# VHH binders against Mitotic checkpoint protein BUB3.3 (BUB3.3), part 7

Target 1, 314 residues: Mitotic checkpoint protein BUB3.3 (BUB3.3), of Arabidopsis thaliana (Mouse-ear cress) (f4i241)
Amino acid sequence: MSGDRLEFENPIEDAVSRLRFSPQSNNLLVASWDSYLRLYDVESSSLSLELNSQAALLDCCFENESTSFTSGSDGFIRRYDLNAGTVDTIGRHDDISTSIVYSYEKGEVISTGFDEKIKFWDTRQRESLVFSTDAGGAVGCVTVSGNNLVVCVDASMHIYDLRNLDEAFQSYASQVEVPIRCITSVPYSRGYAVGSVDGRVAVDFPNTSCSSEIKYSFRCHPKSRNGRLDGVCINAIEFSPCGSGTFVTGDNEGYVISWNAKSRRRLNELPRYSNSIASLAFDHTGELLAIASSHTYQDAKEKEEAPQVFIHRL

## First folded at step 1 (VHH)

Design o01 (framework vhh_4orz_3)
Fold by ESMFold2-Fast, scan of step 1:
Structure o01 (fold): chain B 314 residues (1-314), chain A 119 residues (1-119)
Amino acid sequence: as target 1 above (314 residues)
Amino acid sequence: EVQLVESGGGLVQAGGSLRLFCAASGFTFSSYAMAWLRQAPGKRREWVALISSGGSTDYADSVKDRFTISRDNAKNTVSLQMNSLKPEDTAIYFCAKGYEWLYDSFDYWGQGTQVTVSS
């Protein structure tokens, strides 16, 4: 394995759903199906918080250094006071809530769920739910970039303008043409990088404003790398925030690979992890990569080791 | 916060020269590609010149051999030397920050500097 393994007071007993670094520090959130939200200070190599939320946690995000949110298998959206070590519910979906992101432009939490709703929450209001709209189908993954919210439905990106939520979303068909499993924004651009269930990556630019553009799609993880007939799924994709044009992918066979986006060439492949890669996150400097080696409920894996989180130094 | 400030535009006769300047702040300048784009009245924005973080340059066919883009990482500036100007070069010129592999994906734009080329 590559990297420093994180130690927790209570070992992770079920799948890791999401890793999120703070945008301003080396504080890392770990959300997992064992109901714990964990906060780890990577700089001091110490566990800051382990808080049982009483439901499997499917996604998490930071508002600031003291406040975070999760989406849960029970549909509840939870708000955490990371200094006090407390959790409260602010509302819920009518079914499992699968994704949650924070919009710094809006000052709002945005969540999606199996009820095919997108819900907007403002905790500064007496009633936290401020808006709800239809996602246009079953949501696979979500990202927010500036004033744009992108919700992936099958192989399409549904793009919402956060300034004009009464407008219908714009639909953009991705170049992968198979279900999108993960998405990230390309830093300092209007683009998005997506990973597919069959091992492909596409870099797409739905709203082109210049006369020229670059779009591409390629297979970055082979169909049967370890002799499997079912192939590989890209579970995680993240761009380095430092502007190097580097991105990383993680697959359901435990491989983490870094790529040069311009040349589409492999830069590095880490030694194989024992489980699927469930989540990847760069810290705000791009010098650290957090890696969750964990089964996922999207994988058809027969044998899994206990979930582990590693910090790889770039 | 990313800030780009263009300067150096003006009125010049056909065949003349101008040098445009862009002062950048709020990001690690040396790590990013820089570009010049322009928008003529009633037309779409088009890219003109690109310089990579490593110093490699690329130019639109309409300005090739007439324009030269350069950067100074110590001063956080990018410049565009425009020679043999034509009336068709009349436009507002914008400095943009982005990745060298994304020619149309530039998120940070200044207010621009007007270049007018008379007959």
Scores: ipSAE 0.000, ipTM 0.215, lowest interface PAE 12.4, mean pLDDT 83

Design o02 (framework vhh_4orz_3)
Fold by ESMFold2-Fast, scan of step 1:
Structure o02 (fold): chain B 314 residues (1-314), chain A 118 residues (1-118)
Amino acid sequence: as target 1 above (314 residues)
Amino acid sequence: EVQLVESGGGLVQAGGSLRLFCAASGSIFSSYAMAWLRQAPGKRREWVALITSGGSTDYADSVKDRFTISRDNAKNTVSLQMNSLKPEDTAIYFCAAYWGEYLSYDYWGQGTQVTVSS
């Protein structure tokens, strides 16, 4: 266990789904299955707001300092006014909505769900739903980088050009060749790093034919240290935004490890957290790492501790 | 290995009630979120109700206030109480266990048929 534990007026009563730092401040969103979206000011060490959304929250994102969104177990996409402390629904999927991201380039929020749809929402319009398309299968994770939306289906990355949504996605088979659990974009690169259900990381570059960039995969979380034969699932992967070429991974056994992407060398391993690592987030400077120690429902083992969020200084 | 077995389906008149049961084998049950989903002929799968490991519940708008999901971790069961049934509720109902928060349901039962006549 490392770092300063965040204090909440009401304890987190069910799994943490996602941690998101603001791109411009140390404001942290905490989305959890207990139906609360929490906004925490890490600089002042204070809970700014706590909003009951009436549904388990599976992902969250910022549009700006005053507006955020969540995807919910009920399929609803919710918009939050962080200054007024209000929430409303802008639309829904036909099944559980599992992921949500904001495209600054397009000015739209993008969600996916168990209905295998990708939906695009513009809250400046009377009817927020702008576009809907097929994901090509069950979506495991999503990221947006510039004009590219990447939706992971099994071991494949489905890449959409946000400037030309009438075009079919480009399919790219990841080097992990097993289901992808998490994805992040590589800063200052056209690449993506993915974490797999069996403890592997791959760094993939879909447009690689003329690139000098090196693609690779390796097992970064070894076979279980706690007696499991199939190894561990990488639940979270994030690159440091400061351009140092470092990334962090978190697994379902509570380990957080930092890596040098170029050398593939382990830099540091934090003392084990008592729960699985559900989410990791760097602040905009890369100096702080938020860590969610939380049950992820991947194991029959009872959680050893209630969900907690820690801030680790790098 | 986890096995899910649904029971309790059948033919019922509109306005009637049914209680569905899902029995799970293995110690994995208490750590999993459990859901009921349904699929009507010619339609896509529809989520109906969810109960987390911690006991939080959620319902689709079409069934809210009519259906209640509950779990008994000592007996490894999840139940769906369905009241005020409508012809539109006719579907095969599936019990599913959710392995991780961003993954598809990993364990599915075979389903139980519910038919609501007008």
Scores: ipSAE 0.000, ipTM 0.169, lowest interface PAE 18.8, mean pLDDT 82

Design o03 (framework vhh_4orz_3)
Fold by ESMFold2-Fast, scan of step 1:
Structure o03 (fold): chain B 314 residues (1-314), chain A 119 residues (1-119)
Amino acid sequence: as target 1 above (314 residues)
Amino acid sequence: EVQLVESGGGLVQAGGSLRLFCAASGFTVSSNYMAWLRQAPGKRREWVALIYSGGSTDYADSVKDRFTISRDNAKNTVSLQMNSLKPEDTAIYFCARELYGFDEYFDYWGQGTQVTVSS
């Protein structure tokens, strides 16, 4: 394994769902199925907060250094005061809420759930729910980039203009022909990189005809290394924020691989982790990579170990 | 009816050069990932060079700085320029269409062309 293993007051007892760095600091959120939201200060190597939320947490995001949100298996959207160490609920989906992101352009929290709704929350209002719309199907993953919200339904990206939510979404078929498992925006572009359930990556530019030359897809993680001819699932994909054109992928066999997006060349493969890679996150500088070695409840592992979080220095 | 036909193989002395050609029919090479692979006597096939649909290229460490892959879109051909050949480059060379652009999943293969490098 590569990296420094994080120590917590209460060990992680169930799957890690998401790792998120603050956009401005080395504060790391760890959301897990054991109901804890953990805040770790990677710079000082210290645990800042461990807060039991009473439901499995499926995704998390920062609003700012003192406020974060989670989506939960009980459908509730929770807001955390990271300085006071308190949590309250701001609303809920009618079923499990699977994803949550913060839109800095709107100043709103955006969540999705198994109820196939996209809900918009403004915590400055007495009633936080300000808007709800249909996702157009079961949502696999979501990202926000500028004024665009992208939700992935099967092999398609449903793109919403946050400036005009009365307009129907634009559907864009990704170059992968199988369900999209993860998505991230390409820095300094109008592009998106997606990872598929069969080990492929596609880079797509839905609203730019002049970018057709740079659109591509390739099998990022090969067939299973245990002799099967089925592909591996890419559970996590993230671009380095420093403009190097580097991205990383993590698969359900414990491999983390870094890539050069321009050449589509493998740059580095970290020594295999003991469990599936559930989540990856770059810090705001691109110098640190947080890695969650954890089962995901999508694919069974024969010999898995307890969930662990590592910080790899680039 | 997709077909790939290699040519240009032969016997060459160490330090020499050779150029291989791959003629494609039934699809357009400029829209696909095209690869050269080789199989040495008693060995498994190994990837040598790849040209992506956008025109960028990649090479195995064993041939970097010696081999150059290119394509001629008008003639629908892919070529491999091999310089500073070594006896260990002796192999049957195959042209292949790479289905996913980086993996060993090739959906169409040529018959191969023999390259023999004498010491």
Scores: ipSAE 0.000, ipTM 0.138, lowest interface PAE 15.2, mean pLDDT 82

Design o04 (framework vhh_4orz_3)
Fold by ESMFold2-Fast, scan of step 1:
Structure o04 (fold): chain B 314 residues (1-314), chain A 118 residues (1-118)
Amino acid sequence: as target 1 above (314 residues)
Amino acid sequence: EVQLVESGGGLVQAGGSLRLFCAASGFTFSRYAMAWLRQAPGKRREWVALISSGGSTDYADSVKDRFTISRDNAKNTVSLQMNSLKPEDTAIYFCATSYYEFGLPDYWGQGTQVTVSS
């Protein structure tokens, strides 16, 4: 395994769901099934905050340095005041809420859940829920890029224009042709990179008027190296924000691999982590990579350890 | 091959109890989360209860404090104890496992019918 292991006042006792760096600092959010939202200052190597939320936390996002949100197993959407160390609920899905993102263009929190709804929340209003619409199916993952919201349903991307939510979503079939597990936007482009349940990556451009030569898919984690029955799943995919054209993938067998998007070539493979890779996050500079080594309810052929978070320097 | 086989369903009167069982084979059971889902006539399939590989449990609000999920890793089984049953609990109950944390189920059983009479 690579990188400095983070130490917390209360050890992580259940799966890590998501790591998120602040877009403006080295502050890292860690959301986990043990009900804690943790804020870690990577620059000073210190734990800033641990807040017990009373429910497993499935996803998190920043609004700014002092405000963050989570989605929970109980369906509640929670807002955190990171300076005051307080948590409030702003609303709820009718079932588990699995994903949450913040739209800087709208100034709204956007969440999805097992109720197949996309809910829009404006915390500047007394009643935070401003809009709810159908996702078109069971949502696997979500990303927001500018005025576009992308919701992945099986192998398809459902694209919403945040400027005109009265219009139906546009459906785009991904080149992976199997269920999409994770998604990220490609910096400085109209593209999205997706990771699949069978070890494939695709780079797709849904709003391109003609097929682009830069559209592609390839099997980057093609076979289990550890005898896994069902093969490998890409749990995490993230692009470096610095414009290098580099992205990283993390799989259910504990491998983190970096890739050059243009050449489609492997750049580096980190020494294997003890657990599956649950989440990956670049800091705003692209010089640090946060890695969650945590079970994802998938088979592991080697020693299992308690969930751990590492910071790797690039 | 992965197999999930449910049992324990039946007809019961409101206020009664049932225990459902799921026998799993073909994978390393102890390392997978297990879930119970249900589908009522004319409704979509909905999540009921989850137990993680580490033993943490979670429940849909409609069944909280009435249902209990448990697992036995030595026997590769997951169980759902259903107490204080209501007519609205009538559904086919499915055992499922997933490769994802709270993702879509990868493997499904055939289901077991639960009917609660008023």
Scores: ipSAE 0.000, ipTM 0.181, lowest interface PAE 17.0, mean pLDDT 82

Design o05 (framework vhh_4orz_3)
Fold by ESMFold2-Fast, scan of step 1:
Structure o05 (fold): chain B 314 residues (1-314), chain A 118 residues (1-118)
Amino acid sequence: as target 1 above (314 residues)
Amino acid sequence: EVQLVESGGGLVQAGGSLRLFCAASGRTFSSYAMAWLRQAPGKRREWVALIYSGGSTDYADSVKDRFTISRDNAKNTVSLQMNSLKPEDTAIYFCAAESWYLDTYDYWGQGTQVTVSS
């Protein structure tokens, strides 16, 4: 295991779902199944805020330094005032809500759920729900990049133009050909990197006409090093924001590996963490990597040790 | 192997215009997608505009309809025409050659300062 372990006044008592750094600071959101959203100031090494949400939290995102959102196991979408230390609900899915992102271009929160809906929320309006549409299947993960919303269904990316939500999504088949588990946008491009349930990464460019861009797919994480019959799943994938073309992956066996996207060369492998890697997040500078070592409920034999969050300097 | 040099920055009043230039040296300029990025003090670097090798363009929403990127492959130049400038556009502007498979994002210029006063 690598990095400085974060200390919380109240320990995290159930799985960590998501880590998110602020786009402008070293403030880190930690969303967990123990119903707490925590805000940690990595610069001062202190817990800034801890808010009980009354339901397991499955994803989180920042709007700005004072406002964040979560999606929950009860279907509720919650808004947090990080300065006042308050939480309220802005709306609900008809089933578990699994993902949430903020579109800076649209000024809206976007969530998905097991109800196979994509819901758009504008908190500037009295009734926050602005739009709802069909995801086209069970959603595995989502990301937003510019005016494009990408929703992953099985091995496909369903691409929505945020400027024209009245049009049906465009389907793009990923090169991984197995279910996509995680997705991130490629910095300074219109591309996306996806991690699959069988240990593969694909870099895809669904909306580009640029002839200099080349798509690829490769097995990032080897077949199980520990005799696992189900193999390894890439639970987290993130690009360094500094433009180096470096990305990191985390798997369900506790391995974190960094890669050069152009050469597909393994750069570093961190010492194995004791639990699955549940989430990875770069800070805005790309100098810090937050790592959640946590049970993910993917394997009955996985150790249910206390979740831990580490800050690793790259 | 690609060297990038920006020029055209300066001080301008809100509502004014500036044109930034990026002069590239290197034998594969025409095959690169070229980008403009900016960084304000204390903020992370953000993408502003892209022009692909084929000439198609993309813009960040914050600059759409105000900024225009263009290229001249015969002169190995990329330019950014900035209209209706706002104080929020104040930043160091960087030119970058953006190619996933032919070159690195590290082919960046040194930047040119743009200051927009209110």
Scores: ipSAE 0.000, ipTM 0.171, lowest interface PAE 12.8, mean pLDDT 82

Design o06 (framework vhh_4orz_3)
Fold by ESMFold2-Fast, scan of step 1:
Structure o06 (fold): chain B 314 residues (1-314), chain A 120 residues (1-120)
Amino acid sequence: as target 1 above (314 residues)
Amino acid sequence: EVQLVESGGGLVQAGGSLRLFCAASGFTFSDYYMAWLRQAPGKRREWVALITSGGRTDYADSVKDRFTISRDNAKNTVSLQMNSLKPEDTAIYFCAKTFYEGLWSPFDYWGQGTQVTVSS
C-alpha cells in the first residue's frame, strides 16, 4: 500500500462510494454506504466533519468550500453546510439516486437515478427542482465539462448541451463496446476518457471532426492476476488537472496504475491495496492522489477489513 | 416510493431451517436483480445470494449448497431458503435490488432487515 492512511473519529463501516477534492483546497469529501459524509482536511491531517445522512450515500460533489451535495440510496438529494455541520434535503428521485455532479456554468446540481431521469436542482429557488429529462436508459456514470453533460448508458455516451436542455441528446458509441463503468473529462480538450467493466480505457471525442484529436482505446488492466476471468473492472479513472496528459486508473483487485495518455505507456504501478479500489481523486494541484481501498460488492470474497483512504504524494 | 420489507427471521437451533421473504413495491420488480445481504454483530455487511431478472442465481461460498434464493414476479417477492443453519449465520438479513448484473455496482438495501439468530 502507498500513501498516508487517513484517520477518522469512527472507522468507515461500509463501502466507500466516492472521493472528491475541493477544486480550491485540500479538503476531501468521503461518501460511504454507512450513511456518513466525511470532510477531511488533508493538509492538517484532521477530520473536519462527520454527518450521518440516514441513507447509504452513492456519490458526492462540492459547490464551494462551505457547500456540498450527495445522492442517496433513498433517492434523496442532500445539501450540506460544511461550516455549520448541518444537512437538509432539496429533493428526491423516484428511485435510488446513483450519481451527482455540480455544474459551475449553470450554478446547478445535476443528479441521475434508477428512475432513468436526469434532474437539475437550483438551491437558490424555493422549489429546487428546475428541470427533469430522460437519460435514454440506465445510467452507469456521469461527468460535466463546461456546457456539456455526458451520461453513460451501457457502452454509449449521451451528450447534453446545458445551454439548450430542450434539445435531444446526441448519442455516441464508445470504442470500448462493453459497459462503461467510469468517465472523466480530458483537461484542455473536448475529449472524454472512459473505463470499462473489462479493463479497457478509451479516449473519445464525440463532438469533433478535427483530425488533430486522435481517438484510441487500449487494455489498461490485464486479465486478472488473482483468479478472475477475462480482465478486471476499472472502477475509477481520473486525469491529472495539470496539462501533463497523465491519468490514473483503479481496479476491483486493488491496483492503481498511472499512464501517459500521449505515449499510451504505463508510468507507475502502486503496491497492491488489500481491497478493491472504489474511488480516486486528484487534488486541485495534481500533487496529491486520494485512494479509497474498499469493498464494492462486485465480488462476494472481498476482504472484511474496514475501508481505508490513503493520500499518495506524486 | 421504493420499499423492500423483509420478514421470516427468528430464533432457530443449529441444523435448523428458516425461510426469509422480501416484499417489494414502488418499482418494476421483474426488471431488477434481487439480492440478500447480512450483517453480523460487530462486522460489516456481506453479500449472501443474488438472483437475476432472468432467474439465474449466485451465492457466497459461505452459504453455497445451504441457501437457495428464488423470486415470484407475480407477487413481487424474493425469498431465501436457509438450510443447515450454523451459529455463524446469526445476522440481520437485508433484501437489496440492483440494476444490470448486480456484481458490477454497489447494492441498495431498504428497511430494518430481519434478524436471524442461530443457537448452538
Scores: ipSAE 0.000, ipTM 0.285, lowest interface PAE 11.0, mean pLDDT 82

Design o07 (framework vhh_4orz_3)
Fold by ESMFold2-Fast, scan of step 1:
Structure o07 (fold): chain B 314 residues (1-314), chain A 121 residues (1-121)
Amino acid sequence: as target 1 above (314 residues)
Amino acid sequence: EVQLVESGGGLVQAGGSLRLFCAASGFTFSSYWMAWLRQAPGKRREWVALISSGGSTDYADSVKDRFTISRDNAKNTVSLQMNSLKPEDTAIYFCARYPEYSFDTYYFDYWGQGTQVTVSS
């Protein structure tokens, strides 16, 4: 009902930070606080790789089918050879590195951290760090879409043109006036969607050809009963890559809900998962949704269930 | 007291046209986004058209290029022009107020009682 649960050689022992599908296959990365990066082949239903990185992993991304990267609680940026099963460090932040993405347009890894830096890495060089700039604050989440890099600082989005990093970022105040928890790009570089700590989603289409006021924000799930009074946090937000205008949200109470950005309607709500939703990822076709049911340390729960990853077929 | 009153519904043949009207009172109409939603028998309510305080419009894919929403702030009215009607457009059509401080898919703070549109094959 809740999808097929993935089996791992070593159970996930601490929070899942990020799920990432390959842009070309059903290979799934699972990065977790137990220091493991796992590669799962969803098509063959088999664990391909399980590699201890010696630090809690906060985010991950693919460069290609053979190469991936993570950001860590120790500030290190790590590169993985997925065929050889090896890991090395390419550099570090001066504090926890919270996010990492790969720019296919630039051919570089981009990482952010609590040191308020955005760092750009080219692994074809011996000294991989090619550029560093100030984020304007501690970065909570990041997305890359074409030639645009968006970093979230508190309630603001800072947008960088990857073709001209000598220019200052453009600051956009979100229609969500509270801290942003997660961000994703709208397919075809049309815009961005953010999820907030208080259960709101804001969707912006700044490059639409219409003069329409298409920007909007809304409460994702208006009811946060279940014995909790502190409200619902949107931990994960992802657009379907198929261009349907659909996106999914995951909250700290275990709900996964799908929405249509054009009609502004709820489409479906999956049966509640046993733990908070920590991460969501669509496969390259939009037919599969990977769901991480995992504590997120937003609440000190002594009895949260062990982390689990599910594949839901759409 | 906020009131929204719909009119203009009726029976029409497939391919025909209808114009719906919504008369608003009890609030500063020009400051609010307005919407048209519909509910077919046995189905959930769905959004069809939205117009901003500034006059910008948005449409559901099912009605795009067939329906046109407009507003007249001097008369406190919002209208929906419905062209090339299909049997699938048969529904009760509702006018709703959309608060600018909260764009919620579930949050239209005031609704009219609806007007019936029936499209025969």
Scores: ipSAE 0.000, ipTM 0.126, lowest interface PAE 13.7, mean pLDDT 82

Design o08 (framework vhh_4orz_3)
Fold by ESMFold2-Fast, scan of step 1:
Structure o08 (fold): chain B 314 residues (1-314), chain A 121 residues (1-121)
Amino acid sequence: as target 1 above (314 residues)
Amino acid sequence: EVQLVESGGGLVQAGGSLRLFCAASGSIFSIYAMAWLRQAPGKRREWVALISSGGKTDYADSVKDRFTISRDNAKNTVSLQMNSLKPEDTAIYFCAAGDYWETLYSGYDYWGQGTQVTVSS
């Protein structure tokens, strides 16, 4: 396996759901089904914080260096004071909350859940819930880019303008034409990269006048190398934040591959990890890649080893 | 190769205007797409405006109809005219250059060091 394995005082006892680097530092959030939100300082190689949230955590995000949020299996949206080491609930979905992102443009937390709602939270207000709308179907994944919120439903992107939520969302069919499993925005661009349940990547430009020739999809992870009959799923996709035009993908068989987005050329394939790749995250410089080698409940078919997090230097 | 230097930043009151300039050195300026990006305090860097080698422009929704990007290939200069400035436009503004298709995939080859724009209310 590539990279330095992170050590925690309390080992991760259930699936890792999400890794998120701070946008300004090498502080890494690790959200997991064992109910812990962990904050790890990658520069000092030390665990900064470990907070039991009383429910499995499915996603996490930073507001700033001292404040983060999670979505939980119990539907609760939690806010963490990372300096004080405290957690509070700010609101709830009517079912499992699967995704959470922070909109720096709005100053709001945005979450989605199995209740097919998109909820907007402003913790500066006495009542945190400021808006709720329908996602238009079961949500697979979510990303925010500037004033655009993208919610993936099956093979489609539902694009919301955060400046006018009274406007109906724009629907865009992805080039992958099968359910989207993960999404990330292309830095400094109006584009989005998506990973599919069958091992494909698409780079789509839904709100641009660019020709269709720049849009593409391709099978980036080979069909199962290890006898998996249900096929390979891309669990994670992330663009390098430095504007290099490179992205990384991670699949349910433990492969991490890096790509040049323009040429669609494979740049590197890391030695296989022992578990599925559950999450990938670049640090703010693009020089570090955090890798969660962990089973996922959406695609775990066979027994896997204990979850581990690695830092790979690029 | 291309080197980029920004200028024209400063302090301006809300509703005011500023014009930013990017001076490029190097013989390949005319074939590059040129972009302006910005990074506000405590926020992630974001793309603002793009102009292709052929003069096609594109703008982020937050600045559309307020900002205008233009280029002068004879002077190796890109400019960003910023009108109706708002406090939320406060940021360090960066000039960047790259192949047009690569810039759509976030592949900028060259970057300036940035110029500060502060919009007071």
Scores: ipSAE 0.011, ipTM 0.404, lowest interface PAE 8.8, mean pLDDT 84

